# VH-VL binders against Large ribosomal subunit protein mL67 (mhr1): the designs that were tried, part 2

Target 1, 175 residues: Large ribosomal subunit protein mL67 (mhr1), of Schizosaccharomyces pombe (o60147)
Amino acid sequence: MLEKNKYLYIFRHIQTNQVLLSQGNVLKKTALFQLPYPLQKPVAPNGMRPAKLRKDHWVPLLKVEFPNESMFQSVFMQLLNYRKYRSVQPLTSDLLKLPIPVRRRKIMRQEVPNTIADLADILNKEKFPENSVRLQLSDKSDSEYADWPPSVQIDSEEIKLSRGFREKTTVDEAR

## First folded at step 24 (VH-VL; from X1 with heavy chain S104H)

Design Y1
Fold by ESMFold2, fold request of step 31:
Structure Y1 (fold): chain C 175 residues (1-175), chain A 121 residues (1-121), chain B 109 residues (1-109)
Amino acid sequence: as target 1 above (175 residues)
Amino acid sequence: EVQLVESGGGVVQPGRSLRLSCAASGFTFSRYGMHWVRQAPGKGLEWVARISYSGSKTYYADSVKGRFTISRDNSKNTLYLQMDSLRAEDTAVYYCAKGGTYYHGYYFDYWGQGTLVTVSS
Amino acid sequence: SSELTQDPAVSVALGQTVRITCQGDSLRYYYASWYQQKPGQAPVLVIYGQNNRPSGIPDRFSGSSSGNTASLTITGAQAEDEADYYCNSWDSSGDWSYVFGGGTKLTVL
């Protein structure tokens, strides 16, 4: 079988630590719909969803290489569902005591650890072959938000790109 | 086969410090996050702290934040709990526990037998 | 920070069926795990991931969940089932915590 490998790309906002999932190495404007916003409120620049996608504000968090597209699609859709379900859950009483701006910042700071934990939860229940899923992070310590199944190989090299996930090939560089 | 053995408990005055240890065997210690859970005499279980598999991420119950520090030494297969500024309400049996996840479920599959910490004047 | 609420005590006649319940907001996201503790002993995991039993746990133990409520059911209770039972859940809605219920003392009559 000669199935095309598929990558999951996850971005982090440089200021808020909010997270966006992407199947491409650049974000599309529609990715912003992954972020919660009250249906009863207009879109505003100071809400939890930015009014505009500023690509210079979203940096690599991690990428995952799957052996085939069907595995990628399954994990990607499950992760999106996890994020949606989290966005509708009631807040704890401790969070509700905080002023709204402080509460929002504290919630957004949890997006990185919760997304990584959710990814690992999905990979732990999916029965993938040993070392078949390659995980690379911008900060390797972020892998420690979860315990990983044997199917996951954590790359020793951190992502060094500061903008997007795009890079030239490491081989076949001759024109 | 999996064994967790706590030590370092004892009687101590309020305001003083103690350090607990948990020796782990029968599994690859450095692959798993670890926890401390305590139980005051005649009371229920209370989660205290968690540490990630290499130690870079730590979490604490509100009742111990700023006073307790969880740590580990993977070369010795040992988990630690440094308890500072001890109070009478910290009196409990302290259990070392191994955690895991399964289909949106978190669980503690292995527990030590506990070590008693008594804080009294 | 989220609380898990359990009834403090329940009784069951030998051979009858009993349910022990656990309620809390974190149960909407993470399934409860259930622990049996007999006097002078460490807790033992009896149910995880909704309805999975570790090796050595009798099949009379089962779990279920709906909304923010989890239940442990013992079908055909035995004298040896007399113990304290705790639920636990991962609260990831804010700073992570791993909350236990207050415990339920089961008496087998």
Scores: ipSAE 0.602, ipTM 0.818, lowest interface PAE 1.8, mean pLDDT 86
Fold by ESMFold2, look of step 24:
Structure Y1 (fold): chain C 175 residues (1-175), chain A 121 residues (1-121), chain B 109 residues (1-109)
Amino acid sequence: as target 1 above (175 residues)
Amino acid sequence: EVQLVESGGGVVQPGRSLRLSCAASGFTFSRYGMHWVRQAPGKGLEWVARISYSGSKTYYADSVKGRFTISRDNSKNTLYLQMDSLRAEDTAVYYCAKGGTYYHGYYFDYWGQGTLVTVSS
Amino acid sequence: SSELTQDPAVSVALGQTVRITCQGDSLRYYYASWYQQKPGQAPVLVIYGQNNRPSGIPDRFSGSSSGNTASLTITGAQAEDEADYYCNSWDSSGDWSYVFGGGTKLTVL
C-alpha cells in the first residue's frame, strides 16, 4: 500500500538565502526548476542564474506536517503558485535603480521572509481545524515573519541543522 | 472592542528625540504584528515601521531607517516608536495600526486616533 | 510621492457611481486595501483582499483589480461618502514596505 506524503519541507541556501520547497527531507535535482533562469526564460525578471544543486549548501528552514496528503498537496501547489506569480512580476523602479549585484542580493535575501509570509497567508485563508498543522523551524525567530492562524501549532523544538541532508547520529555527536 | 491609543506627541526642535507609545486592548496583542503610519499636515498616509508579534523582526521605511526604532512590550500591551535625529519633514500625526494578511494582500484593520509630532525651530 | 498613483480628486453626483483607481507595480502580485478618511479622523478600512468588506461597510463599496491597477467603486454615492480614499499595497520585491497611494479626494455633489 502506498504511503501518502503529508509533510512540506522547505530548504534555505546557506549563502544566497534562496528557498526550495520539497515533499521530503532530501532535495531532488528537479527542485532546481523552482529557481528562476535568467537569459534562458523571459519570465525571470530578477536576473538570477539558477544555482546548481550543491547538497552541502541547502539546509532545513522549516517543516510542516498536515493532517493528510490532500491538505499538503493543496498548500504545496498554492505555495508554488505564489512563487511563480512573484517571479514573473516586473521589477519595481526602485529595484531597477540598484546595481545588478545589489539588486539580486536584495531580492534573494527576501525569499525566506516572503516564503514564510506566503505560507501563513495560505493557512489563514484555508481555515484548517485548530492545532491541526504542525510547524517546526530550524530558527524559531523565522516564525516572526508571519502572523499564524489558530490552526498552526508552532513546535517548541527547533530542527537540528544538517549538511548533505543527513542528520548526524548520536554516535557521531559523541565521537 | 479593539482600542489603540497613542501618546507622547509634542513640539520638538530639529535634531532632538521623541518617544511615542500606543496602548492596545480588545485583542491578543502578542499574536499580531504592529505598525506605525504617519500623515503630514494636508498630505497623504505614509507607512513608517512594522514589528513582528514578539518583536524579533523590524522593518522601516527608507525615510526613517537608522533614525527611528520600533519596539514593543507584550507584558504591557504597548507599542513604541523611538524617533531620533528628528527633521522638519517628520512633522505628522502618527497612527498606531494593527495589520493582517489575506490572500495576496495586506491590510490595516484597526487604527488609533493618532498623536501629533511637530518638528520646528 | 509613492509607487502607487491615484488621481488627486474625483467628483460624483449624489446617487451616481464613481470609480477611484490606484496604479503600481506591486498591484500585479498583491491586492490593494482601501481606506476612507474623513477630516480630523483616523483612516477606516473599507476594502481588502480585492473585494472583501469589513463588518459595517455598506455593500455599495466594492473593489476590483486588473494588471497593475486596482479600483474602488461606490455604486450609489451618498453624502457621507465624501472623504479622502487611499489604496495600500504590500511590496515584497525588495525590502518589505507597505506603500500608500497619494490619496483621492472624493466630492459628492
Scores: ipSAE 0.597, ipTM 0.821, lowest interface PAE 2.0, mean pLDDT 85
Fold by OpenDDE, fold request of step 31:
Structure Y1 (fold): chain C 175 residues (1-175), chain A 121 residues (1-121), chain B 109 residues (1-109)
Amino acid sequence: as target 1 above (175 residues)
Amino acid sequence: EVQLVESGGGVVQPGRSLRLSCAASGFTFSRYGMHWVRQAPGKGLEWVARISYSGSKTYYADSVKGRFTISRDNSKNTLYLQMDSLRAEDTAVYYCAKGGTYYHGYYFDYWGQGTLVTVSS
Amino acid sequence: SSELTQDPAVSVALGQTVRITCQGDSLRYYYASWYQQKPGQAPVLVIYGQNNRPSGIPDRFSGSSSGNTASLTITGAQAEDEADYYCNSWDSSGDWSYVFGGGTKLTVL
């Protein structure tokens, strides 16, 4: 298996805080399909899916190194399923009480924490070997949204980010 | 064996402060979020506060926001709850609880036996 | 904040099946956890996630969910199952808080 295939990158949009999952550190255009389409049921809020992928608008939120691609794939698919599940659920009464613009903003702000929590949930379920999964975040404090299983080793070093740019590491440069 | 032991409860007058402690053992304390949950006499369970595994994030129920402070010392495997400006309605048994996340679900898998806080004039 | 509601009291005959239900918006997104509390004792986790039992919890306890509801089912109720039962879930309001149901007192007849 190729080493690059065992890395999960989660990107956030620098303006909207929307989240995209990626195998490897390069976002594909098809990644936008992860975002709700306005015509999907329930009707997604307008503007949830950009027409075009502007890679420079997305920055790494976190990086996960799995022991192998199989484990990556499992977690990746589950993350997508979690997102899908959430997207088809009716809005809560609490959200419905809010004006639409406020509601949209709130939903968008919650994407990052929700995704992190999802990841933690999935990893808890998978019960991978202890310290076999390496998690690195752009903001380590984001890891505090969830409890992490023994399989996860949280890197003390944060991803070095510049706005509109992805992380550059020796490993990434080799690919 | 996981153990959580609360202490610090007692009788206090309204407006006073009290600090609760929870000594944890039998698990990697620093890995898990911890919680305080209280139960007024004859009433149900009420979540009070959460602190993340490192202590960097804290969350509170609206009923205690601005008055209670949850903290932890991972080096001592101890959870704390500083309760200020106590009110009669804060009277309850206070439990410390270990948190856990599992597949869309959150749980409190271990609880202490609780410590009674009585706020009365 | 989100709320979870459950019936204050239910009864079940010895050996029969009883279902305790919890309802709330949060349950649309998150699974409930269930806690048993006997008089004078601390709560005990009995079900979490979709249908997970902690070690030591009898297999007569099971969990389920549907829509905005979660249920704890005791199949073949025993005398020792008489207790208060509480559901809990993440708060869907986004405050990363937790909410308990009001509790259900289960009487075993």
Scores: ipSAE 0.450, ipTM 0.830, lowest interface PAE 1.1, mean pLDDT 89
Fold by ESMFold2, last read:
Structure Y1 (fold): chain C 175 residues (1-175), chain A 121 residues (1-121), chain B 109 residues (1-109)
Amino acid sequence: as target 1 above (175 residues)
Amino acid sequence: EVQLVESGGGVVQPGRSLRLSCAASGFTFSRYGMHWVRQAPGKGLEWVARISYSGSKTYYADSVKGRFTISRDNSKNTLYLQMDSLRAEDTAVYYCAKGGTYYHGYYFDYWGQGTLVTVSS
Amino acid sequence: SSELTQDPAVSVALGQTVRITCQGDSLRYYYASWYQQKPGQAPVLVIYGQNNRPSGIPDRFSGSSSGNTASLTITGAQAEDEADYYCNSWDSSGDWSYVFGGGTKLTVL
């Protein structure tokens, strides 16, 4: 079937809780460019950018189905811009007093809640039809990092795949 | 008409416990995060705690972490604050507040009348 | 977590314009919301989402923001505007909190 992309895929790093956004259900190596690039000065380091994409370290966090590709593209671009804006902000004085490893861990720990809150902020601003945006999570309690507009329907079933968003091929698929 | 009505305030000795309630009406309670905000006599507002819409995420000000527990019962449209190990500095009017979001902003659009908690020897 | 700083007091002559400011790091990301509180009463939301007024709030109240500073402006101050004013912002830089400024007492002369 001919389908245009209307799905947003979000991955979480199993150890650091860093977040990657994807248009596809498998991460491309270029997704790492979404993570903060270390700056020459220590004003706003956020997280770490690994040298290589290790796909076994990134698991599904959530998936969003939009009514159409145009709405997907609008939200995807806005969410990338939100993440970039956060990444260039000056660090607070309190954070700068912490040892570097502790500081980075505190910043990365908030990527999941902040990304989910930012997604909901965008969806609350946009005026999509009621129940037209389907949200599915690996842990349904993560939806509670935000209050959702009437346009969002939270899927009752959690994502059960432990690697990527694609199920393994089964030989029992027949009809 | 949105209405929030706090109850359970009173006079207690330091080290004791109190449980506050907030009865909500006029909106779909289970859709919104809820908050407690307090104000000591002659002082400013201090945010105390937040609970997510089904109760799975809770947040506390550093001044109350480990002593206070926010909870809710969506079947009764009721918000709670369990206050343990009370101290004199917890003396305040406690407000129940409904939260809301607007593009890059968070706000408390509805407040209860408050209930007074006095912690004294 | 970060604090929001307000001047403790400000005065305005009746019918004149006054500006109440609020400053803090969380305001770079989240707009302030503003609350009016009269003695013995619960706070009332007057400005949210930068410059939106809830129903029933006079249009003499407006908000603005720049960098880490938010402002509440009252154009043509009236006697009934005499109150305490608080800003609030969501601080998402660490564990989440919803921080109030210390408050500004507005006196209408």
Scores: ipSAE 0.627, ipTM 0.833, lowest interface PAE 1.8, mean pLDDT 86

Design Y1
Fold by OpenDDE, last read:
Structure Y1 (fold): chain C 175 residues (1-175), chain A 121 residues (1-121), chain B 109 residues (1-109)
Amino acid sequence: as target 1 above (175 residues)
Amino acid sequence: EVQLVESGGGVVQPGRSLRLSCAASGFTFSRYGMHWVRQAPGKGLEWVARISYSGSKTYYADSVKGRFTISRDNSKNTLYLQMDSLRAEDTAVYYCAKGGTYYHGYYFDYWGQGTLVTVSS
Amino acid sequence: SSELTQDPAVSVALGQTVRITCQGDSLRYYYASWYQQKPGQAPVLVIYGQNNRPSGIPDRFSGSSSGNTASLTITGAQAEDEADYYCNSWDSSGDWSYVFGGGTKLTVL
């Protein structure tokens, strides 16, 4: 159980590109509180908090292995703060000039890159020991959105997905 | 100490090509996005292009898109800018710069001394 | 692309305080970085984020932001501070593009 507490998973919604942070590879219902409430202003262009968690709608975006739970907790909380900050900012004039469908698409495309950039920034500031943080992505190219400090080693292999879009384990391979 | 040294600048005629290089040292080159920024004589700074840490993603200013190609060789710690179909308005000092991600922002924390490109008939 | 605007020139008396302001839509979402450039030299990062100074930058340099603006403040201007100053941020109109302000020439009197 303690070993699982040092893993950060970030999940992406397959339709809206919304992201959820998770301690470990299992999404909890409480993770939905990370998404904007439907009555919250400003209205999120790319979707709101759903009433129920549909696990089959979420796929792993990336996995981060930390040396310990304390480092995980620090990064986790900072990521939440970064996201919260963005959620309360008004839309730019440039975005407001775009038709709603175009605007939504543009914002959706930015969610993953922004999350990656946030993670990179936080890790840059934390100054963890060299190669002490392991980063693995479902799409390795997503790591290209950011600069990475010496503390981060990026895996060459991508996250393997099972039918339920969870990380594939050795048990899954044996089936 | 971080060092960036540009080379390859010179005088060329319009329509010609030129290739710039930037030799990097003093940091783990392969982990950082790199940039080209230019400055026309007596004018301000203009961002030109970015390449991701592995080179798999590239981004360009509209003014150079389709004409310039940014690339890198991480084994040589070198950044490149291939400039094709050069125009008079491309005349500038070209700087290579190291990028860094910060909280809801970005910075260029190290710059080379620049190399002059002059496009004239 | 988004635009960042700066006053083209400002002056400050020796030992006094001056503020250089950058304005643009991108600054609503992104923090600015500031660069000092002296004649014949490459730009030097002096402020990034909200108020972060790189190593070697004097503490008389500080940064702030409000709304769609970012400001660089020099408290107790020195003769060597005479230079051009540029702001920069992510371009809110593009994907991972960057935009510089037009630059401000600071004269120390």
Scores: ipSAE 0.302, ipTM 0.786, lowest interface PAE 1.5, mean pLDDT 88
Fold by ESMFold2, fold request of step 31:
Structure Y1 (fold): chain C 175 residues (1-175), chain A 121 residues (1-121), chain B 109 residues (1-109)
Amino acid sequence: as target 1 above (175 residues)
Amino acid sequence: EVQLVESGGGVVQPGRSLRLSCAASGFTFSRYGMHWVRQAPGKGLEWVARISYSGSKTYYADSVKGRFTISRDNSKNTLYLQMDSLRAEDTAVYYCAKGGTYYHGYYFDYWGQGTLVTVSS
Amino acid sequence: SSELTQDPAVSVALGQTVRITCQGDSLRYYYASWYQQKPGQAPVLVIYGQNNRPSGIPDRFSGSSSGNTASLTITGAQAEDEADYYCNSWDSSGDWSYVFGGGTKLTVL
């Protein structure tokens, strides 16, 4: 059995800048479980989980092509763990001084830069062959939230789709 | 061997401008984010600014926002700091530094020897 | 706040072990990096990524972290270790910044 490359797909919320990681080019509703539930009313959460997945609110941020499934799974699980670790940290005293809506916006706004930096941190630690990991972004300047190891080839072509990572069929466009 | 050489320091009056340069060699300059870090006489280190590897992302300490502009010219392997509306508090040795990241950490692995900026009448 | 706090001075007897500490909220997520600075010289990286030493740094230097505290330990301190020591951490809780502690003057007795 020939091993196909594996893609990591990352979406961002068009309004809040929250991030969702996906194994496929279409988000499953269970992806929302990556976002923290409100912890308690008297303190700001490290983000907000929408009640339902609205696919028109989530746009491509980037995709990563790995040489094999094992490498993909290692990076995917580490990146999920990094996000979980950030979500359970005690809030700083400076953040706690802010009104809750301002605090939430400040935390969510940083998810894109922080996720990209965390991805690069993982890839810098891994010993993948030179140019074996291909990174493509919707906005190539977002690659500049990090310095990338030699294993990463940044694709010069941006992702052109305005929604999802796949082109809609003609029937879908009629809606 | 990695080398960072700052220049452009001097004595200037408050409210005036000065531009610092940092010549880089011994590494692929265009692949790395670069920083300015300063140290007032007899004081500690203070991070000033960062620029991403092609220049699209810039970050500033609150003490310099709106007055200082970090930039780079990758064809000349040179980092710049444009300092406008200078104040006495900006008097410091200014270091050019190369950054890096390693597993939940950030570090400055190479530093220049610094260039002195003195803001006084 | 996003500040890093260090004691301004510590002393160690020659050949003994000393610990320099750094505290701040950003250290819960990002490990400190540590810098040695001798008078009239640029800082030199001595520890990064919790406990990694750059090439040329003696193995008597080590680092550790617990909660919001990072520590630099010098085992068997030498006269040449007398210097100022700074911690630094990446603060990603808002707009990114790269915060230094106030510095610790190490005196080797």
Scores: ipSAE 0.615, ipTM 0.827, lowest interface PAE 1.8, mean pLDDT 86

